# VHH binders against q9c0y8, part 1

All scores and structures are predictions.

Target 1, 316 residues: q9c0y8
Amino acid sequence: MSASHPGILHEYTERLVAFELVGKSNVTLTSNVTRSLLLFVGGLGDGLLTVPYVQELVNPLDEIGWSIVQVQTQSSYIGWGTGSLKRDDEDLHKAVDYFLHIGGADFSTRKIVLMGHSTGSQNVLYYLTQSILPNYLIAGIAQAPVSDREAAYQFNGKEKTKELVDWVKAEYLDKGLGNDVLPRSKVENFFGEVPTSANRCIDLTDVRGNDDFFSSDLSADDFAKTFGNLKEISGSTAHSQLILLMSERDEFVSPSTDKAQLLNRFRESIRPTTSNSSLSGIIPGATHNVGPKSSPEALKWLINQLITALRSFIDQ
Below, numbering starts at 1 at the first letter of every chain, in headers, positions and changes, except where a header shows other numbers; antibody chains aren't numbered by Kabat.
F, E and O stand for the ipSAE by ESMFold2-Fast, ESMFold2 and OpenDDE, each averaged over both directions (binder to target, target to binder). V2 = 0.75 x the mean of E and O + 0.25 x the DockQ between their complexes.
Where letters were taken out, [cut] stands.

## First folded at step 1 (VHH)

Design d1 (framework vhh_7d4b_2)
Fold by ESMFold2-Fast, scan of step 1:
Structure d1 (fold): chain B 316 residues (1-316), chain A 124 residues (1-124)
Amino acid sequence: as target 1 above (316 residues)
Amino acid sequence: QVQLVESGGGVVQPGRSLRLSCAASGFTFSSYAMGWYRQAPGKQRELVASISGSGGSTNYADSVKGRFTISRDNSKNTMYLQMNSLKPEDTAVYYCAKDTRYLFGSESYSFDYWGQGTQVTVSS
């Protein structure tokens, strides 16, 4: 829907931008060196202003001294089809570094929380587990962490998904053509019109593919490689906290999946144990994107949970 | 351009059966998941059943599992809901819905309604 949003568009690296929404206080990340930052990354197909609840967070966060910034990465909109979690991680590190050093000034006293929606949840977990963390990244929040592989099983069929994986391996990966874009006619039922590389297809749809963090059929050893491997903050032995917020009515999660049990398996796997936040939970009545078809209570619950988390981090 | 036309609703006694149909046009039918939603008086809309583009995967609300069967005929661009052992609590307007997504990305939204709906009334 058409709307105007007051804010600042930041160019955090060549050709990539981050949009800071400005709340009622008019305080910005450039006007206050200690202003805290919630850096938001969307999922596949998302970019600026595409996740409906982000706009609703602006004023509640502003009231507690936080700005929300939506980051555009190379993977934003349709770019994800030729991307990777590694490339996304590189973009997110550039954004974090930018907000600590805007215009060459020292903003290193600010606190940063990285929040992801959908496959943005994979971005958050990857950032916390594959890379040494910047000095002021105090927490990660994963909203609607879902298995893209199991979603493909649900919507396209398990056998058809496995046939796609086998075909892509034989015709592309085994031939060193992992960066080649797959013919649309072969993959349109999975990826629509989005140009999708062989590597990206496998990352999302194969068992233990590079994005396969949240599948219910993964073992405790699989979860130990991700949830069990949160990295230290640079220059410290401290670790960021991880908050997992699943949507109760998530249409990308099979009805046969016990969400409470799966969430508990994720939480039990988090190491160090001090990174396992008690604020993880299930958003009551929420659809995948906590959108208009959610129960009326869902958005309010999400806002209250985030405010509680962000307030607790300032007290550290 | 997307058009969905529901049919097959009516008034029935408890324990009877109805079959709903949804005729679709304006998109490549086999490329999209489809579903049936219902809204009873005083209740929120709920997803009753969904079916993948190929028909290989189906999902049901707990309240209808074992009684309702969703199916599709991609050659006819038509989706069906076979409703058996109907109960008074099944009384609702039933809406045919097209999934707005054919990729498994976060920009994908829950099912959208484009039909007028069809009334199902189960007398107690």
Scores: ipSAE 0.015, ipTM 0.295, lowest interface PAE 6.2, mean pLDDT 87

Design d2 (framework vhh_7d4b_2)
Fold by ESMFold2-Fast, scan of step 1:
Structure d2 (fold): chain B 316 residues (1-316), chain A 123 residues (1-123)
Amino acid sequence: as target 1 above (316 residues)
Amino acid sequence: QVQLVESGGGVVQPGRSLRLSCAASGFTFSSYGMGWYRQAPGKQRELVASISYSGSNTNYADSVKGRFTISRDNSKNTMYLQMNSLKPEDTAVYYCAREPYSDTFGWEKFDYWGQGTQVTVSS
C-alpha cells in the first residue's frame, strides 16, 4: 500500500532534497514565524521516510515549536557504497546553510539540532568535529552509534573481514584504484548488491578506517580525535552538546560488548566537558532502529528524551 | 582562491624576538583553525603552534612552549606568532597553514600552506 504525507519538499542543492513533515499546527520553516528544526540523517540504505520513528516525532516536536526535516544526500538508499563521510558532510553543510536562510530574517532565534541514525551517527560526529563552517547548531544527537567494523566481525567473522581488508588494500588501494567498484561476488556477504568502492569498503571495515569511530577496541587517544575535538559554534549563547543514545537490544552490537561501559568511554572523551550531555543514555528495550520488535516503552522513551533535550535548548 | 601570505621573518641574534604574521584571503578566516609549521634544511616539517578558529584554544610544541605565543585577529584575517628567546635551533622556514575541511586518521592536518618566511638565528 501507498501513503501520503503532508509536508514541504525542499530543494537544498542540485539534485538533492530535504523533506519537512508538517504537524497539526500547519506551521513550517517557510512561515513568517521563527521555527527551530531537527535535521535528520539516516544510516546505510536509508532515505526519505525509511526510519519509521521519524514520523512519530512530527507532532511531539510540532507542539514545542520544532520541525523535523529528513535530508537526502548523495549517499541515500544505495549511494553510500561509493560515498564517504567527507562527501556526506559537504551535502549536510549545504542543507544546514539552506535552512539557515529560509523563512524569517531573524536567524538569532532559530536553533538547529543535527540528528543521525546508525551511520548517520558518524555523519553527526564528523560534522561537529571536522567541519570547517561553524553555524548555530546547538547540539548533535547520535542514535544507535555502532561499529560497522565490529558488526562485520559479528556477521561475517573477524578473519574473513581482515582477509577482505588485506585483499582490497593489495589489489586496489596500493594500485591507486580506491574509487573503483569492487566485484560483487567478493563483497556481497558484507554489502549485498550495493556497488561498493575500495575506499568505502576500507572506511567501514578496517581498523581506524575513516568511519571507525565507535569500535570497542579503540584507545582513549582514538576517541580524543573525534569526541575530544568538538568545534566551537560562533554567535551562539549555547555550547554545542553531543547526545549519545545507544539501543539496549541493538542487533548490530555483539552481545559481548558492555554498552554502558562503552558509552561511558565515549562520554569521558568529550571535549569541552560542558558538551557532554547528561541526556545521553541507553534506550530501554530498543532494537537498532527502535522498530516494532522493540519493547513497548522504547519509542516513548526516545520521544520523551528528545522532547526533554529540545525543550532545554528553548529555555537557554 | 585560498591564499596565505607570511611576513616578519629575518636574521636575528640568539635571545632576541621576532613576530611573524600570516595574512589570509579567499576563505572565511573566522571559520578555520590555523597553525604555524617550520622546516629546517634536511628535516621534515614540524608543528610549532596551532590556534582554534575563535582563538580560545592554543597548542604548542614542547620545544617552543613558554617562548612562543600564537594569536589571531579575525577582523583583520591575520594570524601571528610572537617568538621570544630565540635559539639557533629555531632557524627554519616558517609556514602558515589552514586546518583542512576534513581531517581523517592519518591524512595531513592542514590542507593549505603559505610560501614560507625564513627565520635565521645566528651570531
Scores: ipSAE 0.000, ipTM 0.113, lowest interface PAE 19.3, mean pLDDT 85

Design d3 (framework vhh_7d4b_2)
Fold by ESMFold2-Fast, scan of step 1:
Structure d3 (fold): chain B 316 residues (1-316), chain A 122 residues (1-122)
Amino acid sequence: as target 1 above (316 residues)
Amino acid sequence: QVQLVESGGGVVQPGRSLRLSCAASGFTFSDYAMGWYRQAPGKQRELVASISSSGSTINYADSVKGRFTISRDNSKNTMYLQMNSLKPEDTAVYYCAADYGPTLYSRESDYWGQGTQVTVSS
């Protein structure tokens, strides 16, 4: 279907935009009233308006004085195939910096929460643990964190995936050709028709590749390097909080994976322990994108969980 | 306007075959990547097979690889799943799905069918 959406399109840097959906109050981030915001980044293939539940968040957030903003990055749509978490992080820092300086807001009154969907969950964890300072963002929310490597094992077989990794290392990385786009015939079973660089292929499919945060075969030491390293909020001794929301019926996670156990392993690795939000959990009956085939209660659960989290941040 | 209608499900004995069809209407079928998902009683939905918008790229879940074959006919706006050597663990409701763009693997599904039941029992 086609539809029109009321909002403001922000140019947060050259060639990149962020779309602020406007709720029933008609109050925006450019108004004289200071508003906090949830900055939303999608997964592979996503861009503006591609994750359906985002539209459903607009009015619930508006009622508590929050705006929701969807960020387009260089990785949006098909751009991810030649990208990296580092490049995404650079784009997200530019977006955060832009939103801190509009509408008379300052660090003491405007709260920013970064929410990611799917591989947006890697973006959130990267921003909170691996990004350069300053970090002005008070919390991250990861919705449907999944292993891209284990998804590749599911669709292509573990052996074939490992053979691809070895070939890319030998023919590209070892030769300094990491930025070269791989021949489509070699990777179309993994990434379809999306142009994919050698580096990006390895980031997503190799054991302990740069994107490999959520695989069930990773050790406690592996999780300690990511979840165990949340950054302090710039200018404060407080650390950012991390909320992890897994989808119970996630079609990109093997049925053999115990999601509750895996979520518990992630949470137990979070340092400092005060950054381990008690609001983390499994969204009952939810598909990967909390879409139409989810249980009827799934979306309501997600909305209630987010409102509870955002209210807690403004009361501090 | 947009519809995906599955057909071809049924009850069969282990080792038999079924062919599922998904008829699409209300959108430009050749611009969409397609796939089959399934959901067994009390279990999570899983992606079984996907096919790119052009038909040139095909992926299967490990559990069905070598037994199932996905195909599409863009002139008929129809996607198929040929299911051979069926096992009791293949029992599920099978859903077809469509995503705008070249690949299903790269994004979540824009459109879903209502589902068709496949039961494999002896």
Scores: ipSAE 0.000, ipTM 0.315, lowest interface PAE 13.8, mean pLDDT 87

Design d4 (framework vhh_7d4b_2)
Fold by ESMFold2-Fast, scan of step 1:
Structure d4 (fold): chain B 316 residues (1-316), chain A 120 residues (1-120)
Amino acid sequence: as target 1 above (316 residues)
Amino acid sequence: QVQLVESGGGVVQPGRSLRLSCAASGFTFSTYWMGWYRQAPGKQRELVASISGSGDSTNYADSVKGRFTISRDNSKNTMYLQMNSLKPEDTAVYYCATGHYEPLSKYDYWGQGTQVTVSS
C-alpha cells in the first residue's frame, strides 16, 4: 500500500538523510523554538518507515514537545551486509551533530535520545560505550535487543553456524579478505540474498564477534566491556541512561531463554549504576517488531513506557 | 558538488590583522558545522576555530582565544575568521572545512587553503 507522509527530510551528511514525521502541532526541529528529539535507528533490512510502530509514536511524542526522526545510514535496507557497527556509529555521530545545531537548537537546551530496534540495539550500546568523543545524548533505548548469533543457532543449527564461522575465518579472514563478499550459496540460509562480507558474517555469527552483545552464554566480564562502559553526557557530570525493552514473544529468541533472567544479567552489568533505568522491562505480548501479531496491549505499553521515559528527561 | 573556496590570506607584519573568508556551495550551508584549520610547515593540521550551523556555538584553540573571531553569514553561504594581533607563530596555510574534523572522512569537505605569513 502506497502512502504519503508529511514531514521534513533532513540531509545530515552527503547522501544520507533523516526523516522527521510531523505531528498534529505542526512544530518541527527547524522551528525557532528548541525541540527535543528521539532519533530512531532500525535493524537489519530496515530503512525509513519500515518499522510500523514508529508512525504510532509521532503524535504521543509531539504532545510532549518531542519529534521522532528516523535515520538512514549506509547500512539501511541491504547496505548492512558490507557494513560494521563502527561505520554505523560514524553515521549516527554525524546525525547527532547535525540535530544539535539546527532550528535554534544548541547543546544546552536540546535533548537527544537514541532509540534502536533489533540490531539498532547494538548501534545504541556501541554509541553509548565506544564513542571517542562523548556527545550530548541523554539516553539510549534498546528495543528487542537479541543475539544474532543465537538466532543463527536457532534457525540454522549451532554446528552449521560454527562450521560457517570456521570456514569464513580460514578462507577469508586469515587471508586478509575480510571485505570480500561471500558466495551466496554458502550464506543464503543465514543472510538470504543480501551481499554479505566475510567481516560482517563474523561480526554477527562468531562468539564475541563485534556485534555479539546480547548472547545468553556470554560471561559477566563480557557484559562489563559493553554495559559496564557507558559514557558521560558531554558538558555534564551525568551519564547517559540505558533503557532495555525486550519483547515477550520475540521470535528471534529461543523459547527456552528466560528473558527476565537475561534482562537482569544485562542490567546488573550496567555502569555507572545510575545509568541502569528502572524503565527497562519486557513488553507484554510483543513480537520482535511489536507488530500486528503482538497482543493488543503491547503497542500501548511501549508508547506509555517511552512517554514516561521522555517526560522524565524534560525536567533534568 | 560541494565547493569550499578560501580567500583573504597574505603577508602581514606582527600585530596586524587579516580577515579570511570561506565561500561555500553545493550543500545546505546553514545546517552544517564549519571550521578553520591551519597547518604550519612540518606540523600536523590543528583546529583554530569552529562554528555551529546556527552560529550560536563557537570554539577556539587556546593559542588564538581573544585574538581570533569566527563568524558566518548563512544568507551569503560564507564563513569568516577575523584574525587580530597576528604573531609569527600564526604563519600557516589556513583551511576551511565542513562536516566532521580530523581526520578527514569521505563525507567531510576541505578547501584548497589560503597562505597566511606573519613576518617582519
Scores: ipSAE 0.000, ipTM 0.102, lowest interface PAE 20.2, mean pLDDT 84

Design d5 (framework vhh_7d4b_2)
Fold by ESMFold2-Fast, scan of step 1:
Structure d5 (fold): chain B 316 residues (1-316), chain A 123 residues (1-123)
Amino acid sequence: as target 1 above (316 residues)
Amino acid sequence: QVQLVESGGGVVQPGRSLRLSCAASGSIFSIYAMGWYRQAPGKQRELVASISSGGSTTNYADSVKGRFTISRDNSKNTMYLQMNSLKPEDTAVYYCAARSEYGLWTPDEYDYWGQGTQVTVSS
């Protein structure tokens, strides 16, 4: 489908852009230094304008004094296949630094919330827990946090996925070829036509791979290593809040998985406890991307939940 | 937006054959890799067969290899599953699915599923 969208395309670093959608107020992050932003990062294959609900957030956020900004990283579109969460984190820190300083803004006047969709949820959790750089985010929001490994089990078969992992380890990792792109014929059923490195394949599909944060078969100790280490906000003793929003009808989550129980296990692992937001929950009737096959109430619920969260950050 | 419509399901005796068709409309069919998934009552959804956008690469589940053949005709925007030597354990709802060139993890590819067609293999 074709459409025009008013906004500002920001170049936050060499070759990488972020698109700020402009609502009916016409207020922008460059025109108002006290205006806060929701920085949005998509999942695998996503880039600018690819997640439809983001456009639906523009005016509701504008009404409460927030801009929504979609970030392009090196991993956008097909770039993820040769990337890593660490490389994504480096790009996200550059975007955060850019938006903290444009127009004469600073972290005392401008609030930033990072929201991730799908594998963007791994980006959020990585930024808040594993980065060593200063954290200027007041909150992270993970929408449709999903196990890529268990999705591979569901759609490709568990044994076929384990067979791929074993083959990649034997033929690439054990030989020091982790950065080499795998033959398309070996991975096309998992990753389509995207050039995928041995390291990236293992990160996504192996048990306790670098992206494996949300699998239902992980232990409490595994969750403690990720959710247990939320960073302090720079210049504060407070920690960012983490909000987890699972989709009730997520097609990437096995029907055998109890989503409410899994969400509770994530939340129980969050440290400090003050970072465990009561705003976490399950989006009723939502598909993975809160798309056209969702129940009619799903998008309204998501919008209302996000507005509630963003308002609470101003009032607290 | 891609719309997928399956046909060719039905009730058949063990050892017989069925041919499933998946007709696509909307987006350009030739840029999508395609697959057939199935789900039996009380079982997980599983990939049965897949075919690349150009048709040169095909993959099959071990349970169907040698019995099922996937093919496509991009000029007709149609994908096929030829099912030979059908067994009672092949009984399932069969779903046609499209996945983008950006890989299995993109949400858009799973928004483009057919409604399913029932295949029942019984004596």
Scores: ipSAE 0.006, ipTM 0.260, lowest interface PAE 10.6, mean pLDDT 88

Design d6 (framework vhh_7d4b_2)
Fold by ESMFold2-Fast, scan of step 1:
Structure d6 (fold): chain B 316 residues (1-316), chain A 124 residues (1-124)
Amino acid sequence: as target 1 above (316 residues)
Amino acid sequence: QVQLVESGGGVVQPGRSLRLSCAASGFTFSSYYMGWYRQAPGKQRELVASISGSGGYTNYADSVKGRFTISRDNSKNTMYLQMNSLKPEDTAVYYCARDTSGEFYHKLTAFDIWGQGTQVTVSS
């Protein structure tokens, strides 16, 4: 249950930290100005050390010259309920800026990949659609991109979810109360004890809400507005900028969803087409977080896929 | 006062059955994911089974699938674990836990409230 991890805790902005796990080489982002960075953002409820496979990535990444850093945002743990993708994006930009200028030194030659888990996948996609991408950010990786709206349909029922959406719109959004926290008794079955604003509830559960990137019922036009709007990294046309890794046995995805077909629909919508990675795929036997209930091959497949991707970004 | 109280543990021979109960008080029981964890001597605590607030979704560790059944009675604020075909490797202290997440976000895995545990020993 309890464990100690060697690393450096970075304060990248007021109140927020990022934890750099240190591998067997003992090389750190502060000790080597060209050390490459995999910046990891978790999903709803996640914070430092809550996604177990991150720890398994430390030494494989270290062997190829990469450090992994877990970022805490204002949305970490229970903070997401009053947050937004825009607020998360602001935090992620501050973290990126920090790792390029640690202690006022110049680390601007560092290469950065942004990786998200679960709703961290929305964070990655949102970041990559911004109008200004730094030339040091070379790719995004989305692990377990899932529809939060369709998960709500699966676990709470489609009609109950639509009733919640309609009620929040009528009683809060239409009255200009989008930032107000919803009564716990109305949303406990959806969000537990997490304080959840009207805006955040709608972002996650409404059709075409601000977080609604991955739903299987979205049209080609909907995907064109997200996957079709990735910004090119300055000075490079050879980089595959987005890798999508779906979990085969994802418990948040309906068994009726054809994951291979859905992944192909995401990929066909990616523009520029040079951003569409052949390394995108389905992690065999993986649960949502590639956890202990996954098939034995799932974690090794994920590690090998990531190592292949990160090597390709430097060697080409 | 939020409380979880386990009962139903004991000493049984291999192949027998036990039913564990978890009585909850001090919160709206039907709004929370609930789970059973176990900790064997010299091992880390592991999730055995979890159940959504409505009871419509359940999840089981591979080692217990087909043998254990999790259920709940929201009218009694009680969760159960029916353990069939018990094996020596099922010997552990079993803990009842409340997830801080609702049905939608059971991946918010901060089990915030824990019971005291109940010992299950499977021995010949």
Scores: ipSAE 0.007, ipTM 0.238, lowest interface PAE 9.6, mean pLDDT 86

Design d7 (framework vhh_7d4b_2)
Fold by ESMFold2-Fast, scan of step 1:
Structure d7 (fold): chain B 316 residues (1-316), chain A 122 residues (1-122)
Amino acid sequence: as target 1 above (316 residues)
Amino acid sequence: QVQLVESGGGVVQPGRSLRLSCAASGFTFSNYGMGWYRQAPGKQRELVASISSSGGSTNYADSVKGRFTISRDNSKNTMYLQMNSLKPEDTAVYYCAKEGFSYTGSDWLEYWGQGTQVTVSS
């Protein structure tokens, strides 16, 4: 629906912006160097204002001294089809660096938490585990971490998904055409109208593709490569904490998947063990994006869980 | 492949009733929320009613609340919309929808059937 939102649009790097929603206090990241930041990255197809619950977080976070900022990356809206987690990570590092230093802030005065929704959960885990660059991020929150590969199995069929993977490998990757956009007629049942490269298709739909972090058929060794490698904060002996919040009624998770068991498998793989947050859990009655079809309690639970988490980080 | 087939539309006079059906195949029907949407000429598509996977909870647009009833039969993979006290403003193409993954704008997109025309006129 059409609406106006008060805030500040930040240009954090060439061609990319981040939108800081301003709460009732009117305090901003540029007006207060001790103001802490929740940096929010959406999933496939998301950009600014597309995830319904983000606007509902503004005032609760404001009350505890936190701003929420939604980041636009090159992958926002339809850009993800020709992107990668590595490219997203580069954009997110630029955003973190920008927000760490604006208004005269630095690591000693400002705390940053990165929160991802859907494939934004892969972005968070990648940032915390695969990135070799220094960061000042104290925690990551993954909301609705789901397997894109298993979602493709669910909606398009497992064998049809495997046929697509085999075809893309034979006709594109084996021929050095990984950056070429696939014919829409071949992939529209998977990716709709989004121009999708051969590499991106494989990243999302192949077993152990670059995005394949959350599939229920992955082994403990697979999870050890991601959850098992959380990185130390540069210049500190502290490690970033990871909070995993799965949606109870997530329509992108197969009904045959035991979400509580899968969440426990993720959590048991986290290293160092001190990064395994007790605040991880299942959002009661929540759909994938904690949207209008969720139970009435879902959004309130998410808000309360986030407030509890962010308050615990301030006390450090 | 997801298939949604609507039926039951027609031409009726104001105050009459129609019952729409949506036959679903290609997915495990009992695991998904379903909904009815409508699109009147020159208007955007709007949600009319939705129903949870178990049928235990329902939601209605204010304009149809008290007149329309959504239901489902998971054993038959079928969803229904009972439309009572029809008004001229209910004239629209009615679409059966299933929630699903969207790569085009939202994390979930409702998949549509072909639609069934409902015309309320004298």
Scores: ipSAE 0.007, ipTM 0.228, lowest interface PAE 9.0, mean pLDDT 86

Design d8 (framework vhh_7d4b_2)
Fold by ESMFold2-Fast, scan of step 1:
Structure d8 (fold): chain B 316 residues (1-316), chain A 120 residues (1-120)
Amino acid sequence: as target 1 above (316 residues)
Amino acid sequence: QVQLVESGGGVVQPGRSLRLSCAASGFTFSSYEMGWYRQAPGKQRELVASISSSGSTINYADSVKGRFTISRDNSKNTMYLQMNSLKPEDTAVYYCARGYKSWGTPFDYWGQGTQVTVSS
């Protein structure tokens, strides 16, 4: 059923918006009091209000003086098929810069946490590894970090996925046609009707493609290039914390994958070691998006874990 | 263990030519994009040329287009950079690099470099 949601729609750059959901206090990021914020980016196919638990975070966060903002990027909805982690990162930097400069924003009191869902987890890890972080950006949270490549293996078959990769390389990348949209008949079993460029297809489905951060067949050296390269916070020797929250019943992860072991491999690769948050864990009974088919306790666990994390950041 | 070893650098007069070679080992050379970077004193590393795994896609920096030619021989695990019409501004340490599009960087391994000096 249709619904209305109280909030503020922010234009953070030309043609892109971010939606701040307003809680029971009616305090917003445009008020004269400085609030900290959780900036949320969704996964492939997501846009505003498409990840239902975001709405459930509004009042718990409001109670502790935090606003939640869901960001729309050029990759939102079907835009991801012609995008890249680099383009997403540029959009997220613009959003972060915007929210620093509105309302009663104060570097000494405002804190920003970047949270991603699904491929939003790649966005978070990418953001934390590219450049020196703003001094108000204190943590990244990755919810349901999963391998898109191994998901393709699971749903389409490993050999069919490798055949696609080889074909795209030979017919597009090797000919300098990386930005060309692939014929839908070749990729509809992987990406449906979404217009998908040769580069984007390879980024998601090739071994060590640009998005391939979370695959279980990657080596410790591979993880060291991502998790091992978290950047320092500007004006400090400190680094932001990385919190990894895997879903126990994630339908995009093979049942043969030991999620606890894989999470531990990610965590042991984090450098500096002080960025390895003790709040990382597995969300009990959760589906990929912590949706209606999850255990009844899954959403409450996620909310409690996030509140615990956010409280620790203001009480430091 | 990935190893990239450059050779062919030296001191040369303006307008002359040099050919650099890069011998690769410790990985399946034919599966990787390869490139040449250079770094002049006090400047950032610059990508001058790249070549796809098959050799069919080649890119050059605008500063070297028409003067430099990149090539590879997958049977010999070797990449080359033919440098013609050398100019003083081409003076730099030249690095062989293995291409990799992930992890926020396009190249993940570099050799030790070979010095090219174009005297005026």
Scores: ipSAE 0.000, ipTM 0.114, lowest interface PAE 16.8, mean pLDDT 86

